# Ledger of designs, part 72: VH-VL binders against q9h9l3

Target 1, 176 residues: q9h9l3
Amino acid sequence: PRKMVAIDCEMVGTGPKGHVSSLARCSIVNYNGDVLYDEYILPPCHIVDYRTRWSGIRKQHMVNATPFKIARGQILKILTGKIVVGHAIHNDFKALQYFHPKSLTRDTSHIPPLNRKADCPENATMSLKHLTKKLLNRDIQVGKSGHSSVEDAQATMELYKLVEVEWEEHLARNPP

## First folded at step 3 (VH-VL)

Design Fh15 (framework fv_fezakinumab)
Fold by ESMFold2-Fast, scan of step 3:
Structure Fh15 (fold): chain C 176 residues (1-176), chain A 120 residues (1-120), chain B 111 residues (1-111)
Amino acid sequence: as target 1 above (176 residues)
Amino acid sequence: QVQLVQSGAEVKKPGASVKVSCKASGYTFTGYYMHWVRQAPGQGLEWVGWINPNSGGTFYAQKFRGRVTMTRDTSISTAYMELSRLRSDDTAVYYCAREGKYWDSYFDYWGRGTLVTVSS
Amino acid sequence: QAVLTQPPSVSGAPGQRVTISCTGSSSNIGAGYDVHWYQQLPGTAPKLLIYGNSNRPSGVPDRFSGSKSGTSASLAITGLQAEDEADYYCQSYDSSLSGYVFGGGTQLTVL
């Protein structure tokens, strides 16, 4: 079938009171977890809240960051035509201002058999941290210095691989 | 003026590694992606990969993954491409080329090329 | 193999017009990616001739023009001159490969 990558983005707060989520880092890994892309990205709007505890983004990362429009172009070239795996991936696509075909999108926060393997309700939205701990016996997003989007993208790909055969079969019979 | 100056010709035996350099001048080195493109004797152009000199981030064509490594040294505005486990069909002129302004996917300046000959 | 298809050769006499085609597919030119053209004189590095389908860099005469339609692009050279004798390559981006792709090259002979 088609080639597969996993993506994870970090967002900072822009707009009134920092309520708008703007792309500030993007990581993309291949099927085996090798990093294909990992860049800090400069939002076009003033950053009000770095959200450092979660994003890992600090002001120094913005000094030489790639402007949003340019980074978006490079990222979309990598994603287009591929199966893209992510966790709550609609947030990443919104931050990228991009619409990826649902038939080529795999969201590990909305895969019922994955939740079932983790002893969670099939239609609940579970965090990446919880699923990774339950199914891979690995702690991610540890500490106070923010998350690693590389680590998150790698964990997301590994989680998908646990249900890939079953889920691809399901999607072939029940196209989104 | 923008200049990309590449290292001299190399002759290598099969199984060896080669490292080609590309020294940039006349522009902000970290502001533009650097690509590597090769051309076997009498053949066409083949894209190898890119490096973002600002971050050190890289992306390689599938054919070269596992054998190619791209790096840079911002203190001397120099990009490097190392190709390992050389075969005779890696014999080619290797070019560094700068990606055009605003990520338009074209190469606006090219080095003059480095001939790498792989022979026993 | 080259991903984009070009004729291996074209020829013309001085003063004439020649056209070089570049044929792609739905994952590259057909997906809306721009086409760029390079001129390679014997023994030299490629030089940017046309970028963004139809734009000329400073120093490229208006005898050279580019166009794009559907899954194909064309390079036109009018008022052909002896110094135009070279290899010409088209280049685009391919979403299926996540890579930069070239045509096989066209050798232009000026008779």
Scores: ipSAE 0.005, ipTM 0.552, lowest interface PAE 12.4, mean pLDDT 89

Design Fh16 (framework fv_fezakinumab)
Fold by ESMFold2-Fast, scan of step 3:
Structure Fh16 (fold): chain C 176 residues (1-176), chain A 121 residues (1-121), chain B 111 residues (1-111)
Amino acid sequence: as target 1 above (176 residues)
Amino acid sequence: QVQLVQSGAEVKKPGASVKVSCKASGYTFTGYYMHWVRQAPGQGLEWVGWINPKSGGTFYAQKFRGRVTMTRDTSISTAYMELSRLRSDDTAVYYCAREGRYYDSSGFDLWGRGTLVTVSS
Amino acid sequence: QAVLTQPPSVSGAPGQRVTISCTGSSSNIGDGYDVHWYQQLPGTAPKLLIYGNSNRPSGVPDRFSGSKSGTSASLAITGLQAEDEADYYCQSYDSSLSGWVFGGGTQLTVL
């Protein structure tokens, strides 16, 4: 059937007072966690706030970064027609200025069976760090150097695989 | 001197894999994207994909996805392209080429001399 | 199958002017992406001749010039010389393919 990938993006602050979130890194992995894409991305607007604590992005990463328009085209070519897994994935799609069909989108922050396995309320929005620790016994997003979007994409795919059979069955009976 | 030195010619049977190397010298290896381009005998240029030597990130043309893998070793400033499940129509000269800093405006300004890969039964 | 269209051949005598066209579409040249030109002498690797539509790398004589308009680009060679006998390729980026694309190549013959 249809191929599946997982995505995680990092954003920096642009626009007035750095309040706009602009894409600055994107990582995409396949079903087995192998990296298909991992690039720093140069926003078309001046970066006001690197948000390094969370993004892991510094000025040095922008030197050879792929311009937004080019990166967007490359990323969309990978995502189109595939099942795309992410965590709070609407933020990634917003940064990409892209609409992905809901029927092909899997958001690990909004999968009730996944929360149930983690002993969390089914309709709560849990962080990727929390779910990964609870269900995979793995610490991600550690330290003060920012997050690794590759690590986050890999963790996201592994989390989805825990509920894949049950959730795909549910979606087949209850199309979004 | 600024140059890209490629590995020597290869002769392979259908179904085999080939791995071509491209050693950069005279410039900062991690400062520029590396592209792979092939040319079948008497035919035109065909883009295969790119690797960012700084990050290890890659992107491949649709035709080659699932059969090509690009890697690099920053300790020896060398990029690699491996093509698997070879067919007779993969017979071509394979070039590595350096791309300038501005992705869509710089062109490929430095080329290796090419590696002839012959796929024959 | 080339994404950008070039004439397969062009010819001229020494001292003449020749022009090589490169026709694209709305997803590449028409989408605003720059056009680059390469010269390939027999038995050698391609050499960057023009980048960013009209710029010359150091060492390329000014008798080579490039231009771009709409969905097309052109390479002009003035004062044609025997040493110009080569294959010429245009190149751009294609947003629908998310990749680099080349023209089919033009063989230039000089007397």
Scores: ipSAE 0.000, ipTM 0.476, lowest interface PAE 17.8, mean pLDDT 87

Design Fh2 (framework fv_fezakinumab)
Fold by ESMFold2-Fast, scan of step 3:
Structure Fh2 (fold): chain C 176 residues (1-176), chain A 121 residues (1-121), chain B 111 residues (1-111)
Amino acid sequence: as target 1 above (176 residues)
Amino acid sequence: QVQLVQSGAEVKKPGASVKVSCKASGYTFTGYYMHWVRQAPGQGLEWVGWINPRSGGTFYAQKFRGRVTMTRDTSISTAYMELSRLRSDDTAVYYCAREGRYYDSSGFDLWGRGTLVTVSS
Amino acid sequence: QAVLTQPPSVSGAPGQRVTISCTGSSSNIGAGYDVHWYQQLPGTAPKLLIYGNSNRPSGVPDRFSGSKSGTSASLAITGLQAEDEADYYCQSYDSSLSGYVFGGGTQLTVL
């Protein structure tokens, strides 16, 4: 498949002591970095911890947020049949309660050549912020007001483009 | 025929700049990283840096930062390494080399024949 | 000063076995980075001999083998032939230097 998108989700804490991660924002960009989807999402459970330092989510964002079931349907329509790029993307899929085929999934936290280029151990899980600074010379997730999932999705797509030709060749020879 | 063809020998004075070319053929130029490695007469191999021909992104060894610039021209499948403010101890054979596929087992699997750069007054 | 340590020279007679060591540290071989080996015949460019610790490129005979343990790697050459006379270099990646590193090279003499 030629169609490729990048996704980044923000989660808030629900359940006992805020230990459960629930989807509260999702951004999806196309190959060129254009925004296809960006919505605040209302979890079906009570939010215990907004995790604002990292998520950027505040109570006011929830007032007109798209209910989880509706947002999930919209997001899955965009992802289905496409190559989906993300960073630690298993967390995003878990929050979406969604299974995406491994053959169409690209996780920039688990691409050994990307870590190698960033001067990191191949089997380590490096943060998106670190890889973006090392490989794109760009600072993302700056300040204490939380992350922008649009910025993160765009950075993730750009990171993947650095290794796309080589990694797609690897996957063709070593199917998951 | 898979090969890397480098430009000819250069003689430069201290303080000058040199630009070495490396023309790839027989493979997808944008599918592999290109490295530059030098070897002073009678000495060992020293890594200079790499360029990703697809993106134009580069990374240089600390020793060469500020003096080296790597570029490429995808229309002619050619990589370039320019080294400025030359010193006598920059006298070396400069190799371009392709990094194999981005696997755990990648090495420099294809090398140019080298370009001798002599820096003397 | 090379980051990876190799003996400057080794020698053997035709048919014999020689081993070339490559000693690194916790920031390179010890950090799990692969070791590659290159053969350089006099007056020629280096040629990839072993990649990914122990794999041979097409055309490299099985009398060349590589291994890795802890912070060190070894190249073994069995059944020595006159054409094996060359310089041999190990290579890895060093996280503290953020770059590729080579051993100082080992000159193999075959008499």
Scores: ipSAE 0.000, ipTM 0.466, lowest interface PAE 17.6, mean pLDDT 86

Design Fh3 (framework fv_fezakinumab)
Fold by ESMFold2-Fast, scan of step 3:
Structure Fh3 (fold): chain C 176 residues (1-176), chain A 121 residues (1-121), chain B 111 residues (1-111)
Amino acid sequence: as target 1 above (176 residues)
Amino acid sequence: QVQLVQSGAEVKKPGASVKVSCKASGYTFTGYYMHWVRQAPGQGLEWVGWINPNYGGTFYAQKFRGRVTMTRDTSISTAYMELSRLRSDDTAVYYCAREGRYYDSSGFDLWGRGTLVTVSS
Amino acid sequence: QAVLTQPPSVSGAPGQRVTISCTGSSSNIGAGYDVHWYQQLPGTAPKLLIYGNSNRPSGVPDRFSGSKSGTSASLAITGLQAEDEADYYCQSYDSSLSGYVFGGGTQLTVL
């Protein structure tokens, strides 16, 4: 039917005390895990907190980063009309200032069969790192230098593939 | 200066494959999506698909999936479109075209001159 | 078969005004996607004439203008000249197809 991609974004802190999350990197992979997009993105506002432990973003990444308006256009072109897979994906869409249809959105942090396979309560919100270790026997987000959004997007797609058939069937019977 | 130069005309038999090239110059090749558009004789424009030259990601119109493959070689700033299992109704001029940088708002702002592909027995 | 609907032909005398319509649907123009217009002179590749509904690229004279309303767009050409004889195509993006769509084209004849 529809084309499917997985996305993972990294955000930095802008605004008062760095409390606003602004897009600073985005990675998008196709169904097979091949990279379609991976760019550092320059927020229009002053970066107060790089959140490097999690984001992996440092000041040097910003010197040649793609301006937000241009990056947003490129990203939305890839996402529009496709099934988009992510983990806690509402945060990514918020950072992109973008509304993706619920019927085309797959959030691996809110798929009960995925939690069930991981021996976790169906209604719990499990981290990407935990689900990937439990279900794929793979360690991601290792070390202190921040996360790889490419690695995270690839893991997210692989996790979704474990439940794709049953979840698509569920959604067909129970449209959002 | 800023231009797209396409390969020359091709004549193919039904069932064959054709590979058309598009060489970019005068701009940053990896900074812009490349589209392929075709036009059968006396007919209108038909979108085939796009490639992101930076990462090699592609998307094809439903009609062409399974028959078209788009690739690029960044070392020579060249994009390729290969169409397989050719039929007589694939006879058309095939254009490469660059999409401007702003999603949805830029249009296709630079076009190659076209490559005529004729499919006949 | 074109996804966007254009009249197949339009004509006018030198110096007059013509308007070419482009009718879409809720999945393309009606969904808010911008409309672009291309001019194709006989024997040549298409040239971007209007982008983002109403903007002119450098070198396009101001007698060409674009507008968009609801599910439709239009291209207006004032002060018609013989060199305007060409095919004109509208283009947008369609969310249900996840791809770019063109109108069927309009042949402009200057009488």
Scores: ipSAE 0.006, ipTM 0.492, lowest interface PAE 14.0, mean pLDDT 87
Fold by OpenDDE, second read of step 4:
Structure Fh3 (fold): chain C 176 residues (1-176), chain A 121 residues (1-121), chain B 111 residues (1-111)
Amino acid sequence: as target 1 above (176 residues)
Amino acid sequence: QVQLVQSGAEVKKPGASVKVSCKASGYTFTGYYMHWVRQAPGQGLEWVGWINPNYGGTFYAQKFRGRVTMTRDTSISTAYMELSRLRSDDTAVYYCAREGRYYDSSGFDLWGRGTLVTVSS
Amino acid sequence: QAVLTQPPSVSGAPGQRVTISCTGSSSNIGAGYDVHWYQQLPGTAPKLLIYGNSNRPSGVPDRFSGSKSGTSASLAITGLQAEDEADYYCQSYDSSLSGYVFGGGTQLTVL
C-alpha cells in the first residue's frame, strides 16, 4: 500500500477585503501522527486579515515565514505519490495552488462510513471538531488561540484510520 | 553547554568570497532559525538574513540579495554564510544568532562570538 | 540611517535610573511587531536583554525593563551599576523592508 499522510493548512485573508484565502501555515503528519512538516508560510500578497481567532496566525508568525514558492515546493515533494488525507481538503489544495490526484485523496468530510460511525447523516458535512469529539473523545480547536494545524492533521489521520479498511475497499470497487 | 562556535577571522581581497561557519551545540539545531548579523568596526548591528535549518529555506535582507548564500549541514549542526564580491565596506564582525521557530518572536537568544572579516587591498 | 532611532549616548551615576528610547514608525513598531533589546559589552557579542517588548530572559536582573507604546519603545535601567556600561540596541521587524531592523545603538556610560 502507498504511504499515507495527513495535511492541514491555515489560511489568512489577502486581496480585496481579505476575501482571498492564502496559505499561512501547513502541517503534514505521517500515519503515526509524527510531524513531517510544519511551517509558517508567507503569502505572496499583502495580508489583510490574519483571521487569528480561527487560524491562530499572528503578525509575528510571518516574520520568519517561509516564502510561499519555497514552501509549496517542499510540501509538494512530501505529497507526491502518497495518499493524502485531509478534512475539507479541497480548501488546502486550493490554497497550495496544487491539486492532488483524486484517486490518492481522502477527504474525511466526505466519508459516509465515518459520519455513520459518529451517528451523523451519511451525506452531511460535519466539522472536524465534531467528528473528533464524537469518535475520538478529544477536544480540538478549543480556546481563543485559534486552530493548530498539527493537531487538526493528527485528528484527521486518526479519524480516517477508523474507517480506513472499509473505505479503501469501497474506493477499490468504486474508483473516483 | 548551549553555544554557537564560529570559524576564525578572515582576511580577503576585494572581489573575493568568504564563507563563515557557525556550529551549534547543546540544543536541537533544526528547532531554531539561524540568523546572521554583522557589525562594522565602531558601528551598529545590521541584519543579513536567516536560514531555516529544518528544510534549508532562506531569506536575505534586500541589501545582500545576490551576494549572500546561507546554507547548513544538519549532520554536524553547522550553518554557513557565504558573502561574495567583497568590498571594503563588508569589513565587519559577523555573528550567527538563533531564534526559536515555533513561538512568537522571542529575539536572538544565543549568539556566536563573532567572526572578523577584513576586506582590504 | 538606522530604521529605528536611538540616542547615541546616555549617562548616569551609580544607583540612578536611565532610559533609552527607540523610535520607529508605522511599518515596524507601530505595525505591532515586537521590540527586543540587546546589551553589548565592550569586545563581546550582543546579549538578549529584553524580548517581546517587556520580557526578561533568565539571568537578566529585574532592574532592566522594557516597554512599548505607539511607534516607540523604551528600555529602563534602575539602580545603575558599573557593569551596565555597554552599548544597547533595540530590534524589531519592518514590513516595508521585509527584514529585521536594529536601532543605531546607545552607548551607556556610568559616571
Scores: ipSAE 0.021, ipTM 0.643, lowest interface PAE 5.0, mean pLDDT 92

Design Fh4 (framework fv_fezakinumab)
Fold by ESMFold2-Fast, scan of step 3:
Structure Fh4 (fold): chain C 176 residues (1-176), chain A 121 residues (1-121), chain B 111 residues (1-111)
Amino acid sequence: as target 1 above (176 residues)
Amino acid sequence: QVQLVQSGAEVKKPGASVKVSCKASGYTFTGYYMHWVRQAPGQGLEWVGWINPNSGGTFYAQKFRGRVTMTRDTSISTAYMELSRLRSDDTAVYYCAREGRYYDSSGFDLWGRGTLVTVSS
Amino acid sequence: QAVLTQPPSVSGAPGQRVTISCTGSSSNIGDGYDVHWYQQLPGTAPKLLIYGNSNRPSGVPDRFSGSKSGTSASLAITGLQAEDEADYYCQSYDSSLSGYVFGGGTQLTVL
């Protein structure tokens, strides 16, 4: 069987008025929730807006951060050939400037059975915080100091595990 | 000259800790991952882990987690590997090795000469 | 045991061709990760001999070549010379371990 990991990235604002999202942290966990990767990442461009309320990134985290090019290479070695689980994962892949095969991608923001279990419309895009509270009775992204990408990646894997059997059977019958 | 110079041989008792150093010269220390690889007498190569000298981030092989700590000092371009709670089967030559260009998987293109760590009573 | 499988020994006469195999699995070589080869002369540190399946570092003679197919790789040495007598190790990256893995090593004896 093919191996599975979950990923969550934090982005900061670069470019004009901080409108460009640049990778500033990435966390990857295995099926059991063990951390395989967790690094602060230094964007190649000047950071205009740390977006600390959401990202948890502060200037101090950039002092010894891994440069983007190096971090990207490390991350891609972990992701290649694996089933990668994420929430709104297209944002993570965009920040990584990476294309992961759709057949090996699982996006918990677009899995109809997961929304159904949470009593939400099947075709709606629900936040990670909302699904985690409804289905795992767990509060994540608490407080004003920003999100933990490790916490988010772990929650994402746990959410996927709730529908894994059903969803993998669906994908086998209905390849993407 | 591009080189990695390691500290000298160590003799330790079971239960002790050992700290091996690896001083880089002739290249940008923070531009390349540093790996640690060991080799027990008459045995093969065994990967211990890596440190990113730029960030200080580390990753260790499962076998060594909880016993190994990798650090670096960028002001003197030196990497360190500390192994604790030593056992007789930790007797080995410990190598530091540079991973070739970060983005390109180019193997370990530069090696230290090794540090023999002997664990005996 | 080592994650990548190599024969423990191989031998050849001067001038001959010898090949050393390296067998992996779907989580390393079969997952598309490159194979690197190291030569270790007695009493010395390993030296990078082949990187990225088939590339030679500066100073490595073209008598040494590498190849990869499926879950396996091979190191070929042509025009075998006495100074080629050494241990040879293959290495790759393993996605299930998220780490680097070595073969058990092959001792080459020049007859």
Scores: ipSAE 0.000, ipTM 0.479, lowest interface PAE 16.0, mean pLDDT 87

Design Fh5 (framework fv_fezakinumab)
Fold by ESMFold2-Fast, scan of step 3:
Structure Fh5 (fold): chain C 176 residues (1-176), chain A 121 residues (1-121), chain B 111 residues (1-111)
Amino acid sequence: as target 1 above (176 residues)
Amino acid sequence: QVQLVQSGAEVKKPGASVKVSCKASGYTFTGYYMHWVRQAPGQGLEWVGWINPNSGGTFYAQKFRGRVTMTRDTSISTAYMELSRLRSDDTAVYYCAREGRYYDSSGFDLWGRGTLVTVSS
Amino acid sequence: QAVLTQPPSVSGAPGQRVTISCTGSSSNIGAGYDVHWYQQLPGTAPKLLIYDNSNRPSGVPDRFSGSKSGTSASLAITGLQAEDEADYYCQSYDSSLSGYVFGGGTQLTVL
């Protein structure tokens, strides 16, 4: 059977007024939540806004960060050929400048059965924090130090496991 | 040796709390979800919940929400289940069990020997 | 009450075949969730006997087999032996409960 991983990325602001989102951390976990990859990543452009409240990234993390081009190569080797789970995963793929096949992509922000289990409208885009609290009874992204991409990737995999069988059957009957 | 070793039997009064431990050895503790299952004397198996030892994330069966707390200590590869506000009908053997590694498997492939918790006045 | 329904007991003679049924609903087995089977010998912890409907873990004899159809699953045991006397439990996942569910258990007696 094809392997499955979950990914979560943190972005910092680059470009004019910090409006461009550039990859600055990536975490990848396996099916059982083991960390396969977790590195700070140095954007090729000057960082204007660390967005620390959300990203958890500070200037000190950039000192030993892996350059974007090198990190991207490592990450893509891990993702290629695998089922990749994420939340609003388009943003992560955009930051990676990467196309992953839709047939192997699972986005927990766009799985109607998952929203239904959380008593949310099936077509709404709910936050990872909200779904995790509702379905796993766990608070993530708490405090003032920013998000943990490891914690977010693990929560995302756990959420997907709740609907995995029914959603995989749906996709087999309704290929993307 | 791949095994789960549980703490010894406990006797508690109604209203008290009990904390059962489950020590993993012979495999990567953080690589597998850990489940808790109970069995009242002469009765069937009842699922209590799971913990992801890597993240500390938990999920509990509806019946136990508000009374059960699952934790782990990765430094000693040990998972814990604490059940509060004990009632006489909480008397049971409590098992920890590992969920299989492969992403298409949901079977519990390794079990502890169980911890008898007796709740009596 | 258990969420999945099993007969409370079944019996057979040595060398015979028995089957143990496990009946679910549209929210579990009927929704396509896999069924696992556990054997519990007296005074011991349960042991995984069949996983993902029909697969055997290493060390489980081929006398044990599983199947699933519609909202139900069954465990078949051929060539019954005295050491097969045990309680047998089916297990699946239930989407409405968002949790794992067990059958009530079946006591097998080898006469």
Scores: ipSAE 0.000, ipTM 0.467, lowest interface PAE 17.3, mean pLDDT 87

Design Fh6 (framework fv_fezakinumab)
Fold by ESMFold2-Fast, scan of step 3:
Structure Fh6 (fold): chain C 176 residues (1-176), chain A 121 residues (1-121), chain B 111 residues (1-111)
Amino acid sequence: as target 1 above (176 residues)
Amino acid sequence: QVQLVQSGAEVKKPGASVKVSCKASGYTFTGYYMHWVRQAPGQGLEWVGWINPNSGGTFYAQKFRGRVTMTRDTSISTAYMELSRLRSDDTAVYYCAREGRYYDYSGFDLWGRGTLVTVSS
Amino acid sequence: QAVLTQPPSVSGAPGQRVTISCTGSSSNIGAGYDVHWYQQLPGTAPKLLIYGNSNRPSGVPDRFSGSKSGTSASLAITGLQAEDEADYYCQSYDSSLSGYVFGGGTQLTVL
């Protein structure tokens, strides 16, 4: 079996008007959905906007959060050499300041067969919430207290499993 | 063997409805979109619409909206296309075709042999 | 009113090269949607000949090749054989129609 994990990160706003996205939580699950990593992460820059409605991050989470440099090292040790599944995963890699090989990256926001299965336009970037409801008949990101990155990573892995066979075949025939 | 087997030729009067079947075998029926394409005698290919056999969701070309209905029965891996209020210019061979899943807006990699529908008095 | 424009016919002698054009617009080929080509022998269903602009399915000879540039695509057939006499159709997706579109078809005659 190939070593495969799914990742979901929560970002807070730093920099002018909080427009820069900085890593503040990361969750990683294995193929079966078991949690391998889940930590709050302290950005090195001043947090301007917690984006709590989406991130679920509050000031109290930062008190004992793992410093970015240490968290990054831990996360990269888990990701290196594995197939990494995510949703709009380029944002997660950007926040991690990390370059994962495209041949080992799977982005459920850019897998046309997955959108087709959900009766969505193949080139549209559909939200994780929408795809999960449509394909798994499950509501995620419910309520107003922010998202669970564990829940999101688990949903992302389950979505990928729906198209894994045909998408891996596609990638073998059309290497990135 | 991977194949699509269609129902036999139909002769209908104007104003009637026709229902064509397409039975899939040799692959996972719910894993691929099914399209319907028609071809009038001596004319080109015309896309009618698609059905997602997994969800039952459908999308029809504007020209056929209000007259076409696509359904499927997953227990027998069969897709159906029903066209109502038939006109003489609906006379055509109707094909079912599977859309490949290897890239964006994939071509139709498997075709049924076609069902001739003749509309005449 | 085919959405994609093809010449109605092309002809060539055995061993020669022919090219069949497929002209679209900004809402289909020009929007970056792939072009696929189908061969339809007399009395048969269409067969996928080229997919994703330039890829050949298993069993299709390398005499058949596809290309795409801007709002247009081309199918090239080299070393023409009598068995190549058929109708050829291009196909793409159109974002303004939210649907699949075909060219009008090109009848190839091998002289």
Scores: ipSAE 0.000, ipTM 0.460, lowest interface PAE 18.2, mean pLDDT 87

